# VHH binders against 5'-methylthioadenosine/S-adenosylhomocysteine nucleosidase (mtnN): the designs that were tried, part 1

Scores and structures below are computed, not measured.

Target 1, 252 residues: 5'-methylthioadenosine/S-adenosylhomocysteine nucleosidase (mtnN), of Buchnera aphidicola subsp. Baizongia pistaciae (q89aq7)
Amino acid sequence: MKKEIKKNYRIGIIAALQQEVQILFNKLKNYKINKISNITFYIGNIHNIHVVLAKSGVGKVFSGITCALLLQKYKVKFIINIGSAGSLNKNLKPGSIIIPTNVCYHDVNLTAFGYSIGQIKNCPKTFLSNTLMLKLTEKYLFENKIKYQKKLMISGDIFIDTCEKKSLLKKRFPKAIAVDMEAAAIAHVCYQFNIPILIIKSISDSSDINAADNFKYFINLASKNSSLVTINVLQTLFKNTKNILFDNNNRC
Unless a header shows other numbers, all headers, positions and changes below count from the first letter of the chain; Kabat numbers aren't used for antibody chains.
F, E and O stand for the ipSAE by ESMFold2-Fast, ESMFold2 and OpenDDE, each averaged over both directions (binder to target, target to binder). V2 = 0.75 x the mean of E and O + 0.25 x the DockQ between their complexes.
[cut] stands for letters that were removed.
Atom coordinates printed by the task and the answers are left out, and those that the model quotes come from them; centres of patches stay.

## First folded at step 4 (VHH; from e05 with W33Y T100D Y102S S105E R107Y Q108D)

Design g15
Fold by ESMFold2, look of step 5:
Structure g15 (fold): chain B 252 residues (1-252), chain A 122 residues (1-122)
Amino acid sequence: as target 1 above (252 residues)
Amino acid sequence: EVQLLESGGGEVQPGGSLRLSCAASGFTFSSYYISWYRQAPGKQREWVSTITSGGSTNYAESVKGRFTISRDNAKNTLYLQMSSLRAEDTAVYYCATHYDLSSGEYYDFDYWGQGTLVTVKP
């Protein structure tokens, strides 16, 4: 029963850059490659779970298109967004693990119309990660004594690399601990299609004047950490399929 | 238990030199990236330099050419050789280790020591 249920379900895994998908790509079995525009899809199996791994490109539009294609063309039933993030918290150094409970945009401002900063019209203030998959991920991390943070992450089409921009984001989003360029857009698409999402990131920089250099230097470490957590989540998912793949109501 | 002990701080005149040390214990030191950070009065802790497990180094722009990071894996010790010191280098200096899940050994690297104070007198 366990195997038959899993044969019908696909997991979509999205990251922006080749470095961020490479370790998962190396784990794919019996795979094929499909390109649509500059987006690359790798369709295969990891731990006997059907996976579509996607390299989307950087930013909200590329990641949004990629997510929509995963949902509509490849009929993916669950999305995992992986990769790197910049830190907004002085205690999060490169390599640290983030599994956000929620995400929102940092470059959306409809406050002139009565919405909260970062909020899109007719959407919640933040988009939620799937609670059961968060608990699965936390179980793995706790059992292995791996430290992590699970607070708010924010996304926008800006690489944050000055103290001024970092300070502004911390003022506008005091609960945010990290920033990226994809997660909120992916979560937004998942929200619109009622598809559960899990986000697993690792810190590559501190969103300051050294951010670009740190990113180049630490991207492989961050990508390794986010990928290894993801691989173990997939192993745990394989063990626990009866309770997770059917819970679409836990997106709030 | 992971422990990092910084030492070697003190007072120097502008243009002077100091060497900081970080004694590490409780983990496989040679397997991890390790960094120096600093915190000046009234400022947030900032990254200074990193050395990888393989010995590759990287530096903040503010210290390039003046600071040299190194490690002695046999002694489980990280070093920061500081030269051409300036008033803006006045800070408490900390060492810190970066998580790497590929090792198969999982340590708590959220530890910050007391640091070592470097004061560059005007």
Scores: ipSAE 0.634, ipTM 0.849, lowest interface PAE 1.8, mean pLDDT 88
Fold by OpenDDE, look of step 7:
Structure g15 (fold): chain B 252 residues (1-252), chain A 122 residues (1-122)
Amino acid sequence: as target 1 above (252 residues)
Amino acid sequence: EVQLLESGGGEVQPGGSLRLSCAASGFTFSSYYISWYRQAPGKQREWVSTITSGGSTNYAESVKGRFTISRDNAKNTLYLQMSSLRAEDTAVYYCATHYDLSSGEYYDFDYWGQGTLVTVKP
């Protein structure tokens, strides 16, 4: 299923923390601010791109609510989830870029009913990122010699800050390269509403005993890197194109 | 090409001190966050300390109050002053840089130095 998106359509950008949205906010022109249920929405333009930037708060419920509001209230046609993530891969250090191909929950278990670990009833095993936007992002990263990884990311309402927790996740999800607290929920909402999603994250910590300290220290760097990639990807996308066709592959 | 070269490792008694150095080349040293990591035998590599381009520092809980990270931008060198060393500090110590896309410079993030061995034993 492909869907044509006009250049004048709104893109929703969602992150959990103020640090993660701040750089994009600083680029926002002709903006207005709206608050709904303790969620802040910034409506404006970035380089003539209509954007609704949302600070959701931490966790599945906040991010889910935020995404639903972006889709239903603000009628965004595409979602970009940005911000920080914990590393599950030894080669991903704080500041590293990841663009997940798919995402699933790590704190969901319906195996008693025959589902795979992380799978929600009547949902796919994983939620897919938009293929077209991934390719565009990869092109940008490649042309600029920016290293990145694109694999599975997992999400849950658990901050991973011990080796034991990390090891368990790696055992259950051996292909996962990063973990956060929002992406799967956002992707799930996008799936439910048949809206394409792109995830651009930067690593903030190593998901071990030092995770909390690393997070506090590297959140700005991670936020910066994620935001800059996002801004440039948007610019690339809209620079020479009036209309963009997106594949709603998150439903397939 | 990015290059990181660690030095200063050696054998020291518990309670002793040691200063590690990391010589950096191939990038604008002053613009990057730089970290020390260590890997003990049979254990995973762990973060030790980081210093920002602005000079702010952070430390793992296990080394707070004992280790001091610093940098000399003129010499493109990172330092780790270690004091009150313990047996559990025994490890190979590595220097590492972090991506900062605002710098305009990009390199392979997977570059690690060869490391320098620190052994704390009576």
Scores: ipSAE 0.487, ipTM 0.783, lowest interface PAE 1.2, mean pLDDT 91

## First folded at step 7 (VHH; from g15 with S31D I34M)

Design p1
Fold by ESMFold2, look of step 8:
Structure p1 (fold): chain B 252 residues (1-252), chain A 122 residues (1-122)
Amino acid sequence: as target 1 above (252 residues)
Amino acid sequence: EVQLLESGGGEVQPGGSLRLSCAASGFTFSDYYMSWYRQAPGKQREWVSTITSGGSTNYAESVKGRFTISRDNAKNTLYLQMSSLRAEDTAVYYCATHYDLSSGEYYDFDYWGQGTLVTVKP
């Protein structure tokens, strides 16, 4: 019955773009806005859960800095990365929902030193999403008959917009179903600080010659889907946190 | 039960025209983005065009200026007007719907119909 989720701790939510954070921002209660080094933090509550929502900017460095600030400045104990991703799988149309079980880089190659493609020295081959939060998310999705996929997602500082780049990634990472520019870096930071992570993405494009145009047209749809899943996961998490609080209060 | 039924395919000479239709049922058609995809023999299914619930349109680079997507929400029907057809347009064409959780309803949109074959003869 006990959960890995600790009583009364703050959750950090990271997305790269304003469109990807806007719906969650609109749900914040009793909020304030704080800026650090051009990164915007929105501090408040969603469903009575303390949340720090951050717009990081695109790519590994922006998202890594933002994640570190959430962990050290705001003392968040759990990270949720949301937003959009490109598809590497024909069954993932724009709007489709993914909750990756693990992530790794696609633009790291230390194989000359005996590591696997995508593996950073002294790190695991892939960074894992938190198992308990994955199960909680799957429960919500199952109860609402929402289809999703869970598998490997890969990240790098390249927007994948050609068939050649897409084909190379599928060859190098045959288990990967989607690609983004942030998730592996965020997960890497979480790994270094022993902080659990959940990743919720929605497809905005197919990582081909039409990807940039699809992204423009589908970013709002993908942002809505990833945000709505996240809001409902927070609601489910609050119910579990309240049950933990209720048990602790009865023991006092 | 979501159903998407494509029709209007056939054989045509290069430079010719066809109009594809997709009859939709089992969901609130007007609330969703609709797309056309195609699959040539031995190739992966690829995106062709999208029309939003509000009527905004977007096209793959390979078909811009030659294809026009439209919808009739009263008839629950999606259309693709194809012109200046080329041999490379030969494929089975499918219509598809995109997940949108803001509609307040969830449907299984992983459905792919039989599609409609377009053959551009030399």
Scores: ipSAE 0.543, ipTM 0.808, lowest interface PAE 2.3, mean pLDDT 88
Fold by OpenDDE, look of step 8:
Structure p1 (fold): chain B 252 residues (1-252), chain A 122 residues (1-122)
Amino acid sequence: as target 1 above (252 residues)
Amino acid sequence: EVQLLESGGGEVQPGGSLRLSCAASGFTFSDYYMSWYRQAPGKQREWVSTITSGGSTNYAESVKGRFTISRDNAKNTLYLQMSSLRAEDTAVYYCATHYDLSSGEYYDFDYWGQGTLVTVKP
């Protein structure tokens, strides 16, 4: 089923860290700030798009709670998850852009009950990003000659900072190109509430022995790149038709 | 066209020094973070060092205190001064860019140079 989103629909933008939301916050106009359970929500407009920006905190639970609040309290109709991720691909270096096609947990294992690794009971193997919004984003990136990758990203409540951990993930998820701590949880909530999601991440580290140092060093760059792509995508949305059709069929 | 050309590699004895260069062209060099990577035989490519457009530097723990990254924006050249070289430093060294979208320039930087081989052997 295709769902049409009007330009006046509220879009939720969620990131874990202050650095990751700061740039978008600086672009907000006519904004209000609300705090719920130590989660900060910024309600305003970016490029005349009604936006609720949320800093969730790190990890699945914070991101899940935040997403649920965006959906139920603020009644957003679309979710954009932004921020940083660790690379699982040799061609992705700090600053690189990824727009995952799908996302799943790497720290979930119900294989004993016949599920695929990373799959939650009564859920698909992976959660899909909105196809139409991905295409729109790709068009922007292409037209602006911005290199990007779109493949599987995986999420879990583990910071990947060793070659061993990285290797294990690559073994279990050979198609995964990046790892974070929030995206799958957000996508899962979106799935549960039948809301489309777009993920725009930039690489902060290589998920190896240098991950912690690189993260600290590159988080600003990653945050900038992710945010700027997002801002431009929103601008594109505003400039285009009043209504955007989103395909929700990608939830199976 | 964006080009990165590494040079300065060679054979050196343990404890020796070597200076690598990376000549950059096809983009506004001064606006970009630049990094050195290396790949040892049979190992994965690993990050070595980065220098921001502003000149801030960072290093892998394995090379801290021994390697120095620098840049000459007038010459569009990145440098890696290596000292106290060890056998484990043997690798092909690559320079790489990190595009900053805030710079206003967008490039496909999915290229790696050919690299320059550094061999540390007795």
Scores: ipSAE 0.317, ipTM 0.690, lowest interface PAE 1.5, mean pLDDT 90

## First folded at step 9 (VHH; from g15 with I34M)

Design r1
Fold by OpenDDE, look of step 9:
Structure r1 (fold): chain B 252 residues (1-252), chain A 122 residues (1-122)
Amino acid sequence: as target 1 above (252 residues)
Amino acid sequence: EVQLLESGGGEVQPGGSLRLSCAASGFTFSSYYMSWYRQAPGKQREWVSTITSGGSTNYAESVKGRFTISRDNAKNTLYLQMSSLRAEDTAVYYCATHYDLSSGEYYDFDYWGQGTLVTVKP
């Protein structure tokens, strides 16, 4: 089912770390700051779009709580998850842009009950990004000659910092191109509340023995790239569409 | 077109030193993070070192204290000074750029140079 999102609808933007939200925060106009349960919400406007920016913290629970609050307390009608991710693809280096088509957990296993690896009970195998917003994002990236990948991303409460861990994930999820700690949880919440989601990430590390050091070093670059794409996507939304119709394809 | 050309590789004895160079063209070199990677025979490519546009540096633990990354923006050249070389440093060394949207330049991130071979052998 398609839902019409008016320009005056509030968009939620969620990232885990301060670095990941800082650039967007700096772009906010007429903003207010609220804190709930040690989660910071920045309420304002970007390119005349009403935005609630949230710093969730790291991991599934923080990101899930944050997303739920965005949806229920702030009544956002669309979620954009931004920030950094680890690469599972040799062609993705720190700074690379990804816009995942879908996301699932890598630390969930209910196979004993007949579910696919990464699948939660009574949920789809993967949570889908909104098709319309992906297309709009791709259009922007294409017009600006920005390279990107759009495939499966996986999430879990594990920081991937060894070749062994990386190899295991690649074996289990051969189509996955990146790994983070939040996106699947956010998408899951969106699924539960029937809200569309877009994920825009930039690579911070290669999910290997140097992942921790790379992450620390490249988090600013990744944050910058993810944020810039997001800002421009918002601008595109404002300029080119009076009303945005989002389907709830994350339930499909 | 973005081009990266590594040079300076060769054979060296353990404990020796070698200086690699990467000549860059086709982009505003001074605006980009630059890195060295290496790939040993039978192993995956691994990160070695990075230098930001501002000159901040970072190193893999395996090369920390032995390697020094630097850049000459006037020459569009990246350097890797290697000292106290070990057998395990034997690899093809590659230089790489990092995508920065704030630079205003956009290019295919898949650009790799041909690399330069470093062999540490008695």
Scores: ipSAE 0.457, ipTM 0.768, lowest interface PAE 1.3, mean pLDDT 90
Fold by ESMFold2, look of step 10:
Structure r1 (fold): chain B 252 residues (1-252), chain A 122 residues (1-122)
Amino acid sequence: as target 1 above (252 residues)
Amino acid sequence: EVQLLESGGGEVQPGGSLRLSCAASGFTFSSYYMSWYRQAPGKQREWVSTITSGGSTNYAESVKGRFTISRDNAKNTLYLQMSSLRAEDTAVYYCATHYDLSSGEYYDFDYWGQGTLVTVKP
């Protein structure tokens, strides 16, 4: 079995916490470690795909800086944001898989200037996940009978841990099924630089009064699930690259 | 096919006790986190307690000190020992399992059974 790095692509993978990157780090081969401030970058290969894995820290600013560094310093051509999220839907249990089609902020309000709630000036109402990579991920999940949800996810610099905050978000964003603290900021940076993004999350809590305790006990499960989906997406991407290369060689 | 069957509910006076059971089949019970949820009339289903595959336990604030979750992996059974019961504990109780992709087993855990009714008389 030949291990080959896809020649034209480097994938950036961002998560906030060590638990969220650890499984992917354990899969890295021939890696280097670089630190910039408190942000750690692991540069190596997973399934012969060039990967820069980053532990960003929590929140919009840390994740935005990390994304910008991936794009500018490491010349990443595609971003995958992984990790955990709080549920806004009572039926979504910890461990559930979320592959958002779009994301937006929940802590932005420029309605005084005619924008929608959650919309930044001169930006789209929501930031879109890359359609091709979303379809690839969905194909993998469907073929393996893995249940998932694809809908709106919202982000803000607030850990949602009360019924009051949760209810307000559900009223303002009735289509949102999950909430985190990073995805919209990462997607916003990708939008600015015209870089495609894929977001893979797993539920760690229900965004209620028990959220902090649930997070402590379910973060490892959520991290495991989001990481394993990501690893299989990378493996599928490698196989498709091999088939494309073989197919082109047969024509020429 | 995954099956979770709750039992042990009933009618009890305030301050009383009940023990709920959940018989599990169709998956490797010992490898998965197990939880209890409940749904009071007219309300949304809410989390009550979780026990991890390694035996660590966690509880909602409303039941801490009164409820004890446990599991018997040899019998594929989850338990909830309830004591000091209050009127607000009246609900249908459900057991549940959480997705864990590391097992290599891809089961549908999104269903809810019939549950078992606990009624604490006013």
Scores: ipSAE 0.580, ipTM 0.825, lowest interface PAE 2.0, mean pLDDT 88

## First folded at step 11 (VHH; from r1 with T50V)

Design u1
Fold by OpenDDE, look of step 11:
Structure u1 (fold): chain B 252 residues (1-252), chain A 122 residues (1-122)
Amino acid sequence: as target 1 above (252 residues)
Amino acid sequence: EVQLLESGGGEVQPGGSLRLSCAASGFTFSSYYMSWYRQAPGKQREWVSVITSGGSTNYAESVKGRFTISRDNAKNTLYLQMSSLRAEDTAVYYCATHYDLSSGEYYDFDYWGQGTLVTVKP
């Protein structure tokens, strides 16, 4: 029954970079590869779980397109966004794991029209990760003695590589612990289609003047940590749930 | 329990050299990426250098060509050789390890050592 359910429903896993999808790709069985407008989709199974892994490219538009395709073309019922992020918290250094509770844009400003900073018109202030999925993920992490943080993450089409940029973000979003370039866009798409999202990231850099240098050497470590959590949490999710994983009514 | 103990700090003149050490315990040292960080007075902590478990190294632009990171796995010790020191290098220097899920070990990524003070002045 579980095996049949796994075949009937697909999980979408999305990351921006090849490094970020590579480990999951290596775990894929019976896979096929599709390319759509320079976006690569890997359709296969991980631990007998039917997944569509997607390499989106960097930034909001690529990640948004990719997510929409996962939802509409491949009919995935659940999205996991994985990969790397920059740290906005002094306690998070490269390799650290985060599972954001919510995400928003840091490069959106409609305050002139009465919206909060980071808020898109006719959207919530932040996009929420699925609460149940977070709890299950936390349980996995706890049982395996894996340290993590869960708070707000922010996204924008800006690579944060200066102290000035970092300081500005921290001022505007004091609760944010990390920054990337894709998560909010993906969550936004999920929100529009009423699909649950889980975000599993690992820190690649410190989002300051050394961000680029850090990233070059820590992207593999971050990718590895994010991917391994993802692989293992998939098992946890299916072990502890039946059809809940694919229930779109459990967003909160 | 993870422990990191920095040493070797002190006062030095501009253009001088200093070697920092970090004694590590409580984890399989050889399996982890190790970094040096520093925090100057009134400034945020910043990354300085990293060495991978495989021995690959990287440096902040501000220290590139002047600092050298190395490790002795047999001694569970991380080193930072500093040369051509400048006033702006004045800071408390910290060593840090990076979490690797593939290690199979429990890890507290929030841990920081006490640091060692480096003061560069005439």
Scores: ipSAE 0.693, ipTM 0.857, lowest interface PAE 0.8, mean pLDDT 92
Fold by ESMFold2, look of step 12:
Structure u1 (fold): chain B 252 residues (1-252), chain A 122 residues (1-122)
Amino acid sequence: as target 1 above (252 residues)
Amino acid sequence: EVQLLESGGGEVQPGGSLRLSCAASGFTFSSYYMSWYRQAPGKQREWVSVITSGGSTNYAESVKGRFTISRDNAKNTLYLQMSSLRAEDTAVYYCATHYDLSSGEYYDFDYWGQGTLVTVKP
């Protein structure tokens, strides 16, 4: 018997903070709320797509645990990581849209064993975003004249809030345009389970001495922007669900 | 389409005051967060202050208590009242608008005006 995959196709959407999930939560229909430890899951539908929206908590461990639970407990078929990020790129203002092509850690150093800075043993140098999902997102942004940046984003368990920390990251990762605390861990889990990932972030600060204050006052704006892009990506996926479905023998 | 025009700069003595203005056009001003930035010669542009669409304000530590941001949505104008000016406040000052996808219109805010020069004598 063939499974009715369209009826049970689930998308996991993960962010660290309530502000970062709230707009998607407000769009959720026929929903339930489940909590596991400090992690909150909102299970329902957005645009007739089954969605498990997760508020993970901050940092690599919380986001990694949350992603694994989305994949194994809730059986989601692909992951969208949303929320805010600090800018490393000149002139990127709070509110700007970032859709990273790849991510890696900035707080991993196994170079003594011949790996690249930021590279985890037995993993690629960077974790890639899914190409089809990137193209769908870029099409939406382009058609609506919405400016965006892509390229590398880096993640670590440090909020970057000094000129010295920012300068060190730019030296070590000259291709990086943004920094957060979750995306590489989520992508790492997705890599291990062969699950496609899309990352949609908006800038909340400039990763400098004013970063904490900027974050406080721009987090709602950044969260709104990343959420609205995500809502439109979901609409596109609803129209093209057969192009995104994976069979049992397929890998990303 | 989008236009931001800064004015009100000039030379002042230490401890002096200036009021900067930013005339905005080509977008729905009241719907957006507005900021002041500044750039000293040879330095990177830095954030100075923000006022949200709802009127909440915040400031960089270096200017707290000395600068006041405000907006007049009826006149599409952003202001920065500067007092107790110091030599380190010497810079070109720029206003900026932050993207907000919920506003119903999508403008190109990757725009920096000419700015207005503030010079505080040594």
Scores: ipSAE 0.581, ipTM 0.824, lowest interface PAE 1.9, mean pLDDT 87

## First folded at step 12 (VHH; from u1 with T97S)

Design v2
Fold by OpenDDE, look of step 14:
Structure v2 (fold): chain B 252 residues (1-252), chain A 122 residues (1-122)
Amino acid sequence: as target 1 above (252 residues)
Amino acid sequence: EVQLLESGGGEVQPGGSLRLSCAASGFTFSSYYMSWYRQAPGKQREWVSVITSGGSTNYAESVKGRFTISRDNAKNTLYLQMSSLRAEDTAVYYCASHYDLSSGEYYDFDYWGQGTLVTVKP
């Protein structure tokens, strides 16, 4: 079901690391800070859009808890997951931008019960990004001549830092272009609560033996790129709110 | 249009040295992180080294202590000084720029130069 985006809707923005939220934080106006269970929430406005920015921490559980709190405590109606990701595609290097169409776990395996690899019981094979918001984002990126990729991303509680791990992921998920540790969990929570999600990531590393070193040097760049896209998407959203409908059909 | 042109490759004996250059154009070179990559025959492209816009450097473990990345912003040129070369360093070496949205410039992150071949053999 599609609903018109109201200007008073609150958007949740979630990233794992301080570097990933810092730029958006700097753009917040009239903000308040709240901490719950070592999770920091920044409540304010960006481009006249009410937002709750959250630093979740790393991994599925932290990101899941954070997302649930955004949805239930702060009553956000839309989630944007931002930050960095490792590349699974030779054409994606640090700084590259991705807006995944869908996301799934790479560390879930219920195949013994007839499920696809990465699929949780009673859930779809992959969790979908909101189509309308993707289109809006693409329009922005296109109009501003920003290159991006739009495909599957995978998530798990494993930092990918070896060629062997990377190869295994590519074998299991040949369509996946990037890997992180949070996006699938966030999307899963969104699915559970029937809330639409958009994912905007920038590449921080190559998900190989050099991943850790790359991450240290590129996390700021990745954070910057992801954040700036997000800020501009919010601006675009504000300008187009009369014509934008939320699609809550994350379960399809 | 972004252009990256690598040069300086060739044949060298083990233990030898070689200096690669990358001529950059089509973007504000000084504002971008720059990296070297390499691809050996039958292997995937791998990251070798990076230099930030501020001049900070990092290296793959396999080349630490042997390779030195540098840049000349006035010449829009990236360099890779290679020393103590090994057979396993044989590869096509590529120069790469990293997209920075804050630059306000058009950037094609899929762009790769033709590379320059380095062959280390007795």
Scores: ipSAE 0.740, ipTM 0.876, lowest interface PAE 0.8, mean pLDDT 92
Fold by ESMFold2, look of step 14:
Structure v2 (fold): chain B 252 residues (1-252), chain A 122 residues (1-122)
Amino acid sequence: as target 1 above (252 residues)
Amino acid sequence: EVQLLESGGGEVQPGGSLRLSCAASGFTFSSYYMSWYRQAPGKQREWVSVITSGGSTNYAESVKGRFTISRDNAKNTLYLQMSSLRAEDTAVYYCASHYDLSSGEYYDFDYWGQGTLVTVKP
């Protein structure tokens, strides 16, 4: 039935830090809070879409565990990773919006075994964002004249805070525009379970000597921007879901 | 249409002072974080300072204690008071606004003006 399809349609939204989830949490209706170990899950509705919002903690392991729990315990069917990122391009200042087309690790090197830098065995060179959801997000951003970039983002368990580290990453990954500590791990889990992912980030720093200070003062701005884009993507999903569910040649 | 017009640059001796101004138009100035950036000859543009919409400030370590950022929301103007200037402060200085979608205004902030040149004589 139509109601059961809507009731069982679950979206997982994951970010590392409370600041990065707080705005979405404030939008949740009819919610519950579950804690598993040190991971917090907020289960409720945003725009009549059933969502499970998770605060994972920082880094690949926390994000991977959290994503697996979203998929297996909460039966989430789509993942949106949100939050902040450091810039690798000089023209991406704090507040800028990115929706990566693909992600990979920057701290994995199995080239001794014939793999590309950043590539894990039995995985693609990069993990892809879901193309339909990326296009829907692009349409929203374009129609509202919101600037964004959609290139490669890279992830690793290192906060990039020196020009030397930044320069090395730009050499190894010349297409990368931003760096974080979670997205590739989340995408990796989604790849293993054949679950679509969308990644929406906003810049909080320039991955240089000032990165930690910039993060402190821009994290709230970056969190607001990534959350606002996400809220509007959910509105788009709600509209399209209603149109699909009601298109069955009924007058009534 | 966002416009940012920097002014107040010039030549100064080491240890001297300058005050930079940035006239802003085309957006609700008071709603946005504002920053100063600078670009020395042959170098990449780097962040110098930020002032939030609520008036909180932060500075790059290289200028902390010597530069003061401020804003006059009634005049849509951003300022940078520079003191104890050094040779390494020689650069073209740019002001910038930071996207804030919570403001309810959706327009292009990817704008860099001409900047204003600050030269600290060796």
Scores: ipSAE 0.511, ipTM 0.799, lowest interface PAE 2.3, mean pLDDT 87

